# Ledger of designs, part 15: VHH binders against CTO1 family protein C17G9.12c

Target 1, 274 residues: CTO1 family protein C17G9.12c, of Schizosaccharomyces pombe (q9uue0)
Amino acid sequence: MLYIVDFDETITTYDTIHLLAEAVNKPEEWSVISDKYWQEYLAWREALPHSTTLTSYLPLLGGSRYLEEASIKRIEKSQYFSGLSEGALDNIVQLITLRAGFVEFINALVPDLRVSKTIFHVLSVNWSARVIEQTLLHHTDLTADLLCVHANDFDFDTSTNTTNGRILARNASSLLMNSTDKVREFRRIVQTDAVSSPLNVVYIGDSPTDFGCLQISPISILMRSNQKYYDILSRFEDVQLVDISEFPVQKAVPGKKIIYTCSDWCAIQKAFLA

## First folded at step 6 (VHH)

Design b62 (framework vhh_6fv0_2)
Fold by ESMFold2-Fast, scan of step 6:
Structure b62 (fold): chain B 274 residues (1-274), chain A 119 residues (1-119)
Amino acid sequence: as target 1 above (274 residues)
Amino acid sequence: QVQLQESGGGLVQPGGSLRLSCAASGFTVSDNYMSWVRQAPEKGLEWVSRIYTSGGSTYYKDSVKGRFTVSRDNAKNTLYLQMNSLKPEDAAQYYCARSQWYRTGSDYRGQGTQVTVSS
């Protein structure tokens, strides 16, 4: 089995970007940055045309890359994360809460990961691959040699162990900002695995940045972090949402992509490991 | 059905106080990252305060720090904003939002409650 999994709100209960900002401990500067992004995001979202299929919706999500890139450039220009230490990032790991059943699911997988019978990748638009890695190491039986994290990361000065405030791609061909970027890396990961069985790939995610991967993965699971995202997918004529308790559906409706839904990892464990 | 209903706005003199309430239904406020945002005439939406889930850590816009206090009552599933020493520049439509902030934005927001500060 090849698992490719989103981090924020899929593995974690809540988005962790705000915890990265808190590690800097300049809440008023952060509110200006986040408010500007939120204003741009709302304007973009409200301008999106109506789509009746996921296939037609996915190209429209490409516009999100422009606003994500603009925000990252503003953050770099402000030097908001400049001088942030590895230790300060590690401190926030204790504040991160994980979805029910995740630790048990991963710990059950570790023996198969050690013999390469199963492979587990994290694919995230988050800005700290380090925080993702430390979260997994702290909370689960995963060891460093089993970590496969594809995300963005801060540019650390190796002599001082502090950031220069820049955000760089980590284990990815370019910055991960939207659904199109995630699809690119998903395809690269699947190709690199070398043992490609369509039945062996599972993508798990929760939000529009995951929609492209949910469309193309042989097995797709939507973590129900937000009713709005469920509602968007439910309206698409080419999508069939099915509770994970009914996995596996033996016959798909022609022309529809089955996306399984769940609210926690206990349901995934029952479907896949029982 | 997820709903947010703000109340408690009104007209006050400069230096006065108001307590805003946000009643939530369809979800639990203590399990979510909640915020107060405002929109003044001829200005965009402006973040005012936020309250985190576990631990209840709070953050405020510099211009309101020390004057405004965000809190919640888990039993009533209600978020509050206590506003003291109100200034003319605080006059705005105030909204309660369920927000993951940066990436996911404000995905639920009520109709708001109007705050007017006038001599």
Scores: ipSAE 0.024, ipTM 0.343, lowest interface PAE 4.4, mean pLDDT 85

Design b63 (from a1, 21 letters changed; framework vhh_enristomig)
Fold by ESMFold2-Fast, scan of step 6:
Structure b63 (fold): chain B 274 residues (1-274), chain A 118 residues (1-118)
Amino acid sequence: as target 1 above (274 residues)
Amino acid sequence: EVQLLESGGGEVQPGGSLRLSCAASGFTVSSNYISWYRQAPGKQREWVSRIYTSGSTNYAESVKGRFTISRDNAKNTLYLQMSSLRAEDTAVYYCARSQWYRTGSDYWGQGTLVTVKP
């Protein structure tokens, strides 16, 4: 089995970007940055044309990249994350909570991961691959040699062990900002890991940045973090949402992509590990 | 199931005080940053205050020194203590699990009305 999994609100209970900002300890500056992003994001979302299919919606999600780029450029120009240490990022790990059943699920996979019978990748638009890696290492039986994290990361100066404030791609061909970027890396991962044997591929995610991967993965699981995201998918004529308790559905409705839904990893473990 | 439930609104005289409450369920207040917003009739929604995971707080300039945001982790409840209330503070007040950058959720409560009678 090849698992490719989103991090924020899929593995974690809550988005962790605000914890990165808190590590800098300039909350007034961060409020201006985050409010500007959300003002732009809400305006963009409100202006989106109505779509009746996931297939027609996905190209529209590509438009989000311009506002993600604008926001990252503002953050870099302001030097907001400049001077942030690895130790400060490690402190964030203590504040991260994981969804029910995740630790048990991943720990059960470790023996098969060690002999490459199962492969587990994290694919995230998050800005700190380090925080993702440290979270996995601290909470689970995963060891550094088993970590496959594809995300963005801060540009660390090796002499000072602090960031220069820039955000760079980590274990990805370019910056991960939206659904289109995630699809690109999903395809790259599948191509690499499926080269010598047939492998069932499972994508697990929770939000619009995951929708492209959810459409193309052989097995797709939506973690129900936000009712609005469920509602968006439920309205698409080419999507069939099915509770994970019904996995595997033997017969798909013609013209519809099955996306399984769950609220925690206990349900996933029951479906896949018995 | 994420839910936010505001209470404590009502009518108050100028210079008076009110304490708003926001009961959270389906998530932990101490692990999130939560904001108070307000919306007066015919006006845009306005950010009022925010409390971060660390316990740090921020306030809009219009309320700084008059309003205090706090939380009770044991009760999983957020508060907004409002003092020296003015006619311009009249609005429906909402608590929100703040819209987090990129993949953030925009969970809102139903609101509680505060009327400061001139």
Scores: ipSAE 0.015, ipTM 0.380, lowest interface PAE 5.5, mean pLDDT 86

Design b64 (framework vhh_7n9e_1)
Fold by ESMFold2-Fast, scan of step 6:
Structure b64 (fold): chain B 274 residues (1-274), chain A 119 residues (1-119)
Amino acid sequence: as target 1 above (274 residues)
Amino acid sequence: DVQLVESGGGLVQAGGSLRLSCAASGFTVSDNYMSWGRQAPGKGREWVSRIYTSGGSTAYASSVKGRFTISRDNAKNTLYLQMNNLKPEDTALYYCARSQWYRTGSDYWGQGTQVTVSS
């Protein structure tokens, strides 16, 4: 089995970007940055053409890359993350909480990961691949040689172990900002790993940045972090949402993409690992 | 089922104080980025204050900084906004929100509680 999994609110109980901002300890500057992004996002969303299918919605989501890029450029120009240390990131790691069942799920996979019978990738638009890696190492039986994290990361000065405030791609050809970027990286991962072994591919995510991967993955799981995201998918004529307890669906409705839903990793373990 | 219910609004004289409450159900306020926003008649929504997940770091809009204080009570799963030295310009519908920022915007907003400040 090849697992490709979102990090924020899929593996974690809450979005960790706020913890990165807290580590800097400049809440007034952060509120200005986040408010500007949110205002731009709302204006963009209100201008979007209406869509009744996931297939037609996905190209429209691609437009959000401009907003993400503008926000990252503002963050870099302000030097908000400049001077952030490895030690400060370690503090974040210890404060991150994981969804019910995740640790048990991963620990059960480790023997199969060690012999490459199963492969596990994290694919995230998060700005700290290092925080993702450290979180997995701290909470689970995963070792560094089993980590496959595709995300963004801060530009660290290896001499000081602090960032210059720039955000760079990590294990990806370009910055991961939206659904379109995640689809590109998903295809690269599948092409690399699937040709080596006949593995079923499972994508697990929770939000619009995951929608493209959820559409194209052979097996797709929506982690129900937010009722609004469930509601958006449920309104698409080409999507069928099914509780993971009914996996695998014996009969699909023609023209509809099955996306399984769950609220925690206990349900995924029961469906896949028994 | 995620719900946010605001209370504590009302009519108050300029210079007075009010304490708003936001009762959360279906999630834990301490695990989430929480905010207070407001909307005056004929105006768009504006954020007022935010509280971060870890350590409880806070931020305020310049218009309310020094007058308003955001806090939470984990045992009651409730978010608060203490509003002091109220001005007529603070008249608005106040609502709390569970927010992610940066991913795809606000998660959930409550229906709000009306605050009217008479001169």
Scores: ipSAE 0.020, ipTM 0.384, lowest interface PAE 5.8, mean pLDDT 85

Design c1 (framework vhh_7yz9_2)
Fold by ESMFold2-Fast, scan of step 6:
Structure c1 (fold): chain B 274 residues (1-274), chain A 119 residues (1-119)
Amino acid sequence: as target 1 above (274 residues)
Amino acid sequence: QWQLVESGGGLVQAGGSLRLSCTASGFTFSIYAMGWYRQTAGNEREWVAFINSGGSTTYADSVKGRFTISRDNAKNTVYLQMNSLKPEDTAVYYCARLHWYRTGYPDYWGQGTPVTVSS
C-alpha cells in the first residue's frame, strides 16, 4: 500500500501555517502580507466561471498559482521569516494537535514501513517541512529514516541554524502552492515507488489543494475538516461521495470518481488495517 | 486551548438593530481573518461577512448596506453591527476564525448566539 497524505487539517486538527507567522511575532508586518493576498485571492475567486464537474474545476484552481507565487515573493522580499531559528520552529510542534486515530494508524504501519511493504508520504503546501517532520517524530513511532515529507521549507544557514527568509521546495521538483503542484508531485511519487502498484495507492486530503490528487488517485479519501469542501465536491456531476464505512464500493457509476469520506483516522484504520 | 465567545444576540423588532461581539482567546487574534456566519433550522451555515487581519471587509449580497463587520485587535474582538433587520435575518450567528491561505473557509468556530427578528 502507498499512502500519500495531506498535513494541515488532514493529519492535524487545525491549520498550522499561522503558527509560523506567530513565531516571528511581527503582527503589523504580517497584516500587510495577508491583506495583499486576501485582495488577490478574492478577486481571483470572484472571477471564476461556474463549473459542473471536478474535471472542469481543476484547471481553474491551477490559475491560483500566480497569486500564491506573488505572495511568497512578497514574503521573501519583506524578509518576514529571516532570522527564524530551528528552535523557534520546534516550539510550534508543541502547539499542534492531531486528528483522532492518526497516531494509532501510523504506529500500526511502522513494521511494514521498515520492510518496505507499505510506504507513507506526506505531501503538503505548508512552508515548513521541518515542522511537519518534527510533529511526526514527536507524536508517532516514525523514525527519521522512515520520514517521506514533500513540502516547502525555509532556507537555513547551517552555521547559524536560522533562515535567510527564503522559501524553497523540499523533496519536490518545485514549490508546492496549489492542486496542480500537488498532482505533479503525486505523479512523481507514484512513478518512482517500486513496492506499490497504481491499484494500491491511497490519497488522503481535506481541501481544494487536494482535489486534483483526489481525482486521480485509485483510492481517494476526503477528511471532512470543513463542510464547505464536502459541499463543493458534492455538487460536481462527475463525483460520487461515499462514507468510508462502505469501502470498497463494488460498482462505480460510469463517468463518476468515487471519493470516500471520513471524519477521523479511526474510520480509515477500520477500512484498511482491520 | 482556543476560545471564541459570542454575545449580543436576542430578540429585536423588524427595522431594529443589534451589535454582535465575538471575543477570542488562546491565539494571536490580530494575525487571523475573522468572519460571521448564520444558520437557520434545517439549512447549512451561510457566510455573512469577513474581515482580514488588515481590516479589509467583504459581505454576502443579502446583507450588503445593512451589516458592518469590524474588529478591535486590542480587545481581541470582532463585531457585527446589524441594521435594518428583517425577519429573514432570524438565525443562530457564529463567529469563525479564518485561514488566510484558504480565505473564506473557517478552521475554528464559536458556539453561536441566537438572533430573532419579529415581524
Scores: ipSAE 0.188, ipTM 0.600, lowest interface PAE 5.9, mean pLDDT 88

Design c2 (framework vhh_7yz9_2)
Fold by ESMFold2-Fast, scan of step 6:
Structure c2 (fold): chain B 274 residues (1-274), chain A 118 residues (1-118)
Amino acid sequence: as target 1 above (274 residues)
Amino acid sequence: QWQLVESGGGLVQAGGSLRLSCTASGFTFSSYYMGWYRQTAGNEREWVAFIYSGGSTTYADSVKGRFTISRDNAKNTVYLQMNSLKPEDTAVYYCARSHWYRTYPDYWGQGTPVTVSS
């Protein structure tokens, strides 16, 4: 089995990007940066045309990339994250909580991961691959040699052991900002692993940045982090949402992509491992 | 485990004022954007205002100049001061929690109704 999994609100209980900003401890400066992004994003969102299918919606989601790029450039220009230490990022891990059943699920996979019978990748638009890696190492039986994290990461200065404020792609061809970027990396991962070992592919995610991967993965699971995201998917004519307890569906409705839904990893473990 | 409890709704005449309050528990309140949304019968919830811990605010065009969002991090409470109320402001008002990276709230209160008579 090849698992490709979102991090924020899929593995974690809450989005963790705000913890990165808090590690800098300049809330007034951060509010200016975040407010500008919110104003631009809401204006973009309000201008989006209506879509009746996930297929037609996905190209529209890709249109947000210029806003994401502008936001990252502003953050870099302000040097907001400049001087942030690796130790400060590691301290964030103590504040992160994981969804019910995740630790049990991943620990049960470890023996198969060690012999490459199962492969587990994290694919995230998060800005700190380090925080993702440290979270997995701290909470699970995963060891560094089993970590496959595709995300963004801060550019650490080797002489000071602090960030220079830049955000760079890590284990990805370019910065991971939206659904289109995640689809690109999903395809690269599948192509590489399919050549070396044929596996069933499972994508697990919770939000619009995951929608493209949920559409193209052979097996797709929506973690119900937010009712609005469920509602958006449920309205698409080419999507069928099915509780994971019904996995596997014997026959899909023609023209519809089955996306299984769950609220925690206990349900995933029951469907796949028990 | 998380809780958002709204209060302050009710009946008011056009031109009047109401102050809504929302008290949060179970999470680190100061780390999140807090917002107010409203919903009229048969329509989707629409955002009204957001506030971050640093005091940054944003408002829907329909309420700019009339509504003011504020917060008290020591009390884990967010407020919506509504002035110059209009009949079209009649709705159920929801307190919500969100992170700046996500446009949609990840947690909602139960809602408090506001009726503005003409």
Scores: ipSAE 0.012, ipTM 0.443, lowest interface PAE 8.3, mean pLDDT 86

Design c3 (framework vhh_7n9e_1)
Fold by ESMFold2-Fast, scan of step 6:
Order: sequence, then structure tokens, then C-alpha cells
Structure c3 (fold): chain B 274 residues (1-274), chain A 123 residues (1-123)
Amino acid sequence: as target 1 above (274 residues)
Amino acid sequence: DVQLVESGGGLVQAGGSLRLSCAASGFTFSSYSMYWGRQAPGKGREWVSGISGSGGYTAYASSVKGRFTISRDNAKNTLYLQMNNLKPEDTALYYCAKSSTRWGETSDAFDIWGQGTQVTVSS
């Protein structure tokens, strides 16, 4: 089995990007950065045309990349994250809470991970691969050699143990900012791992940045972090949402992508490991 | 554990005013954009207004622009919606919602955790 999993609100109970900004402790500067992004985001959203299928919706979501990239470049130009220490990021780990059943699920996978019978990847638009890695190491039985994290990361100066303010791709071909970027990395991971190890592929995510991967994965699971995301998917003519307790569905409705739904990792463990 | 508690709704005559409040807990309030949405019988859910985490930027649906004012008090973890010149068409259950601050494609999702507060505007 090859698992490719979103981090924020899929593994964690809440988004962790705001904790990165808080760790810098410059709320006035952050306000300017976040307000500018929000202004641009709302203008983009207002211009979005209506969509009746997930297939037609995904290219529209990809159109956000211009404003996402501009926002990252403004953050770098401002030097907002410059001087942020590894210790400050490690303090964030203590504030992160995980969804019910995740620790038990991962710990049950570890023996199979060690012999490559199962492979587990995290694929995230988060800006700190370090925070993701430290969260997994501190809460689960995963060891560093079993970590496969694809995200963005701060560019650390090894002599000072602080960031220079740049945000770089980490174990990814380019910066991970939206659904289109995640699909590109998903395909690269599958091509690399599934070819050498013929495993079933499972994608688990919760939000629009995951929708492309949910569409193309052989097995797709929507973590119900937000009722609105469920509602959006439920309206698409080419999507069939099925509670994970019904896994596996024997016959797909022609023309529809089955996406299984759950609220925690206990349901996933029951479906796949029990 | 995110909790949003709306209050301030009620029955009001056309042309009147109401002020809605939303008490937030279980998250760092100032780090999240907040929204007011509404749903009326026979209408779909619609976004009404939004405010950035700092309060520095606000936005309004065309149907309420110039009549409604969104604000927040980050020291009290409270979101407000001042509604003036109310119309019968404003009759709806009003919800406050926390933004997903997931960087990336946050376009169409508001976390709705409250029960809502009913606003009824008589003709």
C-alpha cells in the first residue's frame, strides 16, 4: 500500500501555517502580508465561474497559482521569516494536536514500513517540512529513516541555525502552493514508488488543495475537516461520496469518481488494517 | 476545540438595525479571517461579509454593501456584524465562520461551527 497524505487538518486538527507566522512575533508586519494576500484572494474568488464537475473545477483552482506565487515572493522580499530559529519552530510542535486515531494508525504501519511492504508519504503546501517531520517524530513510532515528507521548507543557514527568509521546495520539483502542484508531485511519487513496488495507492486529504489528488488517486479519502468542502464535492456530477465504512464499493457509478469520507483515522484503520 | 456562539438576532421591522455578535474560542482568534454567512428558506447559502485576522481588510457581498459593517475585537475574541437599513430579503439564519487559513486555495470554505442566530425582517 502506498499512502500519500495531506498534513494540515488531515493529520492535524487545525492549520499550522498561522503558528509559523506567530513564531516570528511581528504581528504588525504579518498583518500587512496577510491582508494583501486576502485582498488578492477575494478578488480572484469573485471572478471564478460556476462549475458542475470536479474535472472543470480543478483548472479554475489552478488559476490561483499566480497570486500564491506573488504572496510567497512578497514574504521573501519583506524578510519576514529571516532570523527564525530551529528552536522557535520546535516550540510550534508542542502546540500541534493530531486527529483521533492517527498515532495508532501510523504505529501499526511501522513494521510494514521497515520492510517496504507499505510506503507512507506526506504531501503538504505547508512552509515548514521541519515542523511536519518533528511532529511525526515526537508523536509516533516513526524514525527519521522512514520519513518521506514533500513540502516547502525555510532556507536555514547552518552556521546560525536560523532562516534567511527564503521558502524553498523540500523533496519536491517546485514550490507546493495549490492543487495543480500537489497533482504534479503525486504523479512523481506514484511513478517512482508504485513502479518499483506494485502497491495500491491511497490519497488522503481534506481541502481544495487536495481535490486534484483525490480525483486521480486509485483510492481517495476525504477527511471531513470542514462541511463546506464536503458540500462542494457533493454537488459535482462526476463525484460520488461514500462513507469509508462501505469500503470497498464493488461497482462504481459510470462517469463518477468514488471518494470515501471519514472524520478521523480510527475509521481508516478499521477499513484498511483491521 | 473550535467553538463559535452567535447572538443578537431577532425580529425587526424593515429599515431597522440589528447588531450580531459571535463569541469565539478554541483557536488563536487574531490569526484567522472571520466571516458572516446566511441561509434563508428557498435560497442557497450565501457569503455576507469577511474580515482579515488583523481587521485591516473587509469585504462585502454586493447585496449588503453600504448597509452592513463587519468588525472584530481581538482582545475579546468577538466578531460583530452591524446591520442597518434591513430589508425583508435579509431574513435568514446568520452564521459566523472561521476561515481556513490554509495557505493556498481557501476560496470556497468557511469553517461553520456555530448554531446560527435567526434574523427576521418584517415588511
Scores: ipSAE 0.048, ipTM 0.451, lowest interface PAE 6.4, mean pLDDT 86

Design c4 (framework vhh_7n9e_1)
Fold by ESMFold2-Fast, scan of step 6:
Formats: sequence, C-alpha cells, structure tokens
Structure c4 (fold): chain B 274 residues (1-274), chain A 122 residues (1-122)
Amino acid sequence: as target 1 above (274 residues)
Amino acid sequence: DVQLVESGGGLVQAGGSLRLSCAASGFTFSSYSMYWGRQAPGKGREWVSGISGSGGYTAYASSVKGRFTISRDNAKNTLYLQMNNLKPEDTALYYCAKSTWYRTGSDAFDIWGQGTQVTVSS
C-alpha cells in the first residue's frame, strides 16, 4: 500500500501554522499578516463562480496560488520568522494534538514500512517540514529513516540552526501552496514508488488543497474536519461520497469518483488493517 | 487560560430576532479573527460567520447571508452575532471560536466555549 497523506487537520486536530507564529511571540505583527491574508482570501472566495463538477472546480482552486504566494512574500519581507531556532520549533511539537487513532495506525504500519511492503508519505502545504518530522518522531514509532515528508521549510543557517525568515520547498520541486501543487508532487511520488512496487495508492486529506489529489488517487479518503468541505464535494455530480465503513464499494456508480469519508484514523485502520 | 463565554440564546418564533454575545478573555482579542459556528443535534459543526481581528472584513455562510450580521467591540473584548428573520432551520447550539490557523477565512476554528442554545419554533 502507498499512503500519501495531508498533515494539518488530517493527522492533526488543528492547523499548526498558528503555532509557528506563536513560537515567534509577536502577536501584534502576526495580526497584521493574518488580517491581510484574510481580506485577500475573502475577496477571492466571493469571486468564485458556481461549479457543478469537481473537474470544473479544480481549475478555480488553482487561482488561489497568487494569494498564498503574496502572503509568503509579505512574511519573508517582514522577516517575521527570522531568528527562529530549531529548539523553538521543537517546543511547538509538544502543543500539537493528533487525531484519534493516528498513532495506533502508524505504529501498526511500521513493520511493513521497514520491509517496503507499505510506503507512507506526508504531503503538506505547511511551512515547517521540521515540525511535521519532529511531530511524527515524537508521537509514533517512526524512525528518521522511515520519514518521507514533502512540504515547505524554513531556510536555516547551518552554523547556528536559526532561520533567516525565508520559506523554501523541501522534497518538492517548488513551494507547495495549493491543490495544483499537491497534484504535481502526488504524481511524482506515484511514478517513483508505484513503478517500483505493485502498491495500491491511497490519498487522505481534508480540505480544498487536497481535492485534486482526492480526484486522481485510486483510493481517496476525505477526513471530515469541516462539514462545509463535505457539503461542497457532495454537490458535485461527478463525486460519490461513501462512508469508509462501506469500503470497498461493491458496485461503483458509472461516471462518479468515489471518495470515502471518515472522522478519525480508527475507521481507516478498521477498513485497511482489520 | 483562554476563555470564551457565549450568551443571548433562547426560544424565539420564526421571523424573530436574537443577538448573541461572546465575552473573550485570556488572549489579545484584537489580534485574532473570530467565528460563530453552530451545531444541530446529530449533525457536524457548521461555520456561520467570521470577522477579521480589526473588524474590517466579514464573511457569511450562504444560508445566513443577508439575515445575520457579525460584529466585534475590541475595547470590550466582545464578539456579536445579530440574527434577524430567524427560521426553524437556524435551531442549533451556537458557539464562538478564535482562529488558531493562519488561513483565517477558511472554515476551520477552535471552540473554547460551551455555546448558547437557539431554538426557533414553527
């Protein structure tokens, strides 16, 4: 089995980017940054045209990349994250809460990961691959040699191990900002690992940045972090949402992409490992 | 140490109005985007409205747009939701939340309060 999994709100209970901002401890400066992104996001959202299919909706989601890029450039220009240490990022790990069943699921997979019978990748638009890696190492039986994290990361000065405030791609060809970027990396991962091994591919995500991967993955799981995202997908005529307890579907509906749904990793473990 | 206390709910006839309040403490209120969410029995949490830290930007779910108005008073650390032309479908536990994620304006949020019950008869 090849698992490619979103991090924020799929593995974690909450988005962890706010914890990165808290590590700097400059809430007034962060408010300016987040408010500017908020105003741009709302303007973009209000301009979205109606779509009756996931296929037609995905190109519209790609239009958000300008917002993400502009925000990252403002953060870099402000030097908000400049001087942040590895130790400060490690402290964030202690504040991260994981979804029910995730630790048990991963720990059950570790023996198969060690013999390459199963492969597990994290694919995230998060700004700290280090925090993702440290979270997995701290909470699970995963060891560094089993980590496959594709995300963004801070640009560290190798002599001091503090950031210069820049955000760079890590294990990806360019910055990961939206659904289109995640699809690009998903395809790269699948080409490498699926050709080398006869694995079934499973994508697990929770939000619009995952929608492209959910459409193209052979097996797709929506983690129900937000009812609105379920509602959006349920309205698309080319999508069929099915509770993961029904996996695998015995009779597919022609012309529709099946996306399985669940609220935690206990349901995934029961469907795939029980 | 973060505390959010919702109030103002109650029983109201269809077509009526209610004004909800959320008293915040334990954090710098003006630095966070705030949200109102609701949950009907047996259903998942649903985003209703959001407001930026400065109060300059607001957003609404399609089901409430034009009927509900979100506002905040940063001097009083208080968030408000003015609910007009209430419908039976608006019956739910209403709770306020501060944003814990950078992408304020998406539909994710923290919940720190117990909520206030709104029941609309019809």
Scores: ipSAE 0.023, ipTM 0.416, lowest interface PAE 6.4, mean pLDDT 85

Design c5 (framework vhh_7mjh_2)
Fold by ESMFold2-Fast, scan of step 6:
Structure c5 (fold): chain B 274 residues (1-274), chain A 122 residues (1-122)
Amino acid sequence: as target 1 above (274 residues)
Amino acid sequence: EVQLVESGGGLVQPGGSLRLSCAASGFTVSSNYMSWVRQAPGKGLEWIGRIYTSGSTSYNPSLKSLVTISRDNSKNTLYLQMNSLRAEDTATYYCAKSYTRWGETSDAFDIWGQGTTVTVSS
């Protein structure tokens, strides 16, 4: 089995990107950056055309790239994250809570991960691959040699272990900002791992940045972090949402992509490991 | 049970002031980003501003001089103070638990109230 999994609100209970900003402890500066992004986001969202299918919606999601890139440029120009230590990022891990059943699910996979019978990747638009890695190491039986994290990361000076404030791609061909970027990386992962070790592919995510991967993965699971995202997918004519307790569906409706739904990792463990 | 209940709306004359309240239950407002959003009849959503966990605030620049967001942690209640009200401020006002969702295309709000209506008219 090849698992490719979103981090924020899929593995974690809440979004963790805001914790990175709070670790710097400059709320006035952050509010300027955050407000500008949010205003651009609302303007973009208001202009977004209505779509009746996931297939037609996905190209529209790619349009967010320009505002995401502008936001990252503002963050870098302000040097907001400059001087942030690895230790300060590690302290964020203590504030992160994980969804029910995740630790048990991963710990059950570890023996198969060690012999390459199963492969587990994290694919995230988060700005700190380090926080993702430290979260997994702190809470689970995963060891560093089993970590496959594809995300963004801060540019660290190895001599001081502090960031220069730049955000770089980590284990990805370019910055991960939206659904289109995640699809590109998903395809690269599958080409690399499925060719060398044929496996069923499972994508697990919760939000619009995951929608492209949910459409193209052989097995797709929507973690129900937010009712709005479920409602968006449910309105698409080319999507069929099915509770994971019904996995696997024997007869698919022609022209519809089956996306299984769950609210925690206990349901996933029951479907795949029991 | 998690819930937000807005109150304080009503009819106000142009130039008047009004304070809206938002009572939260099932979670703590001081531990979350809280926002005010409004929707005028036949228009889209307009973000007004938010208060961070630190207590600092940020506002829509077009509204910054006209509004103030505050909270009372002992009452687990969020407030929106509006001054110098104009006819264009007629809208349904919502409070919401929010956060900046980087890389997301949906609203940055995961809990909404039912709203309270403000009408500015003589």
Scores: ipSAE 0.042, ipTM 0.412, lowest interface PAE 5.7, mean pLDDT 86

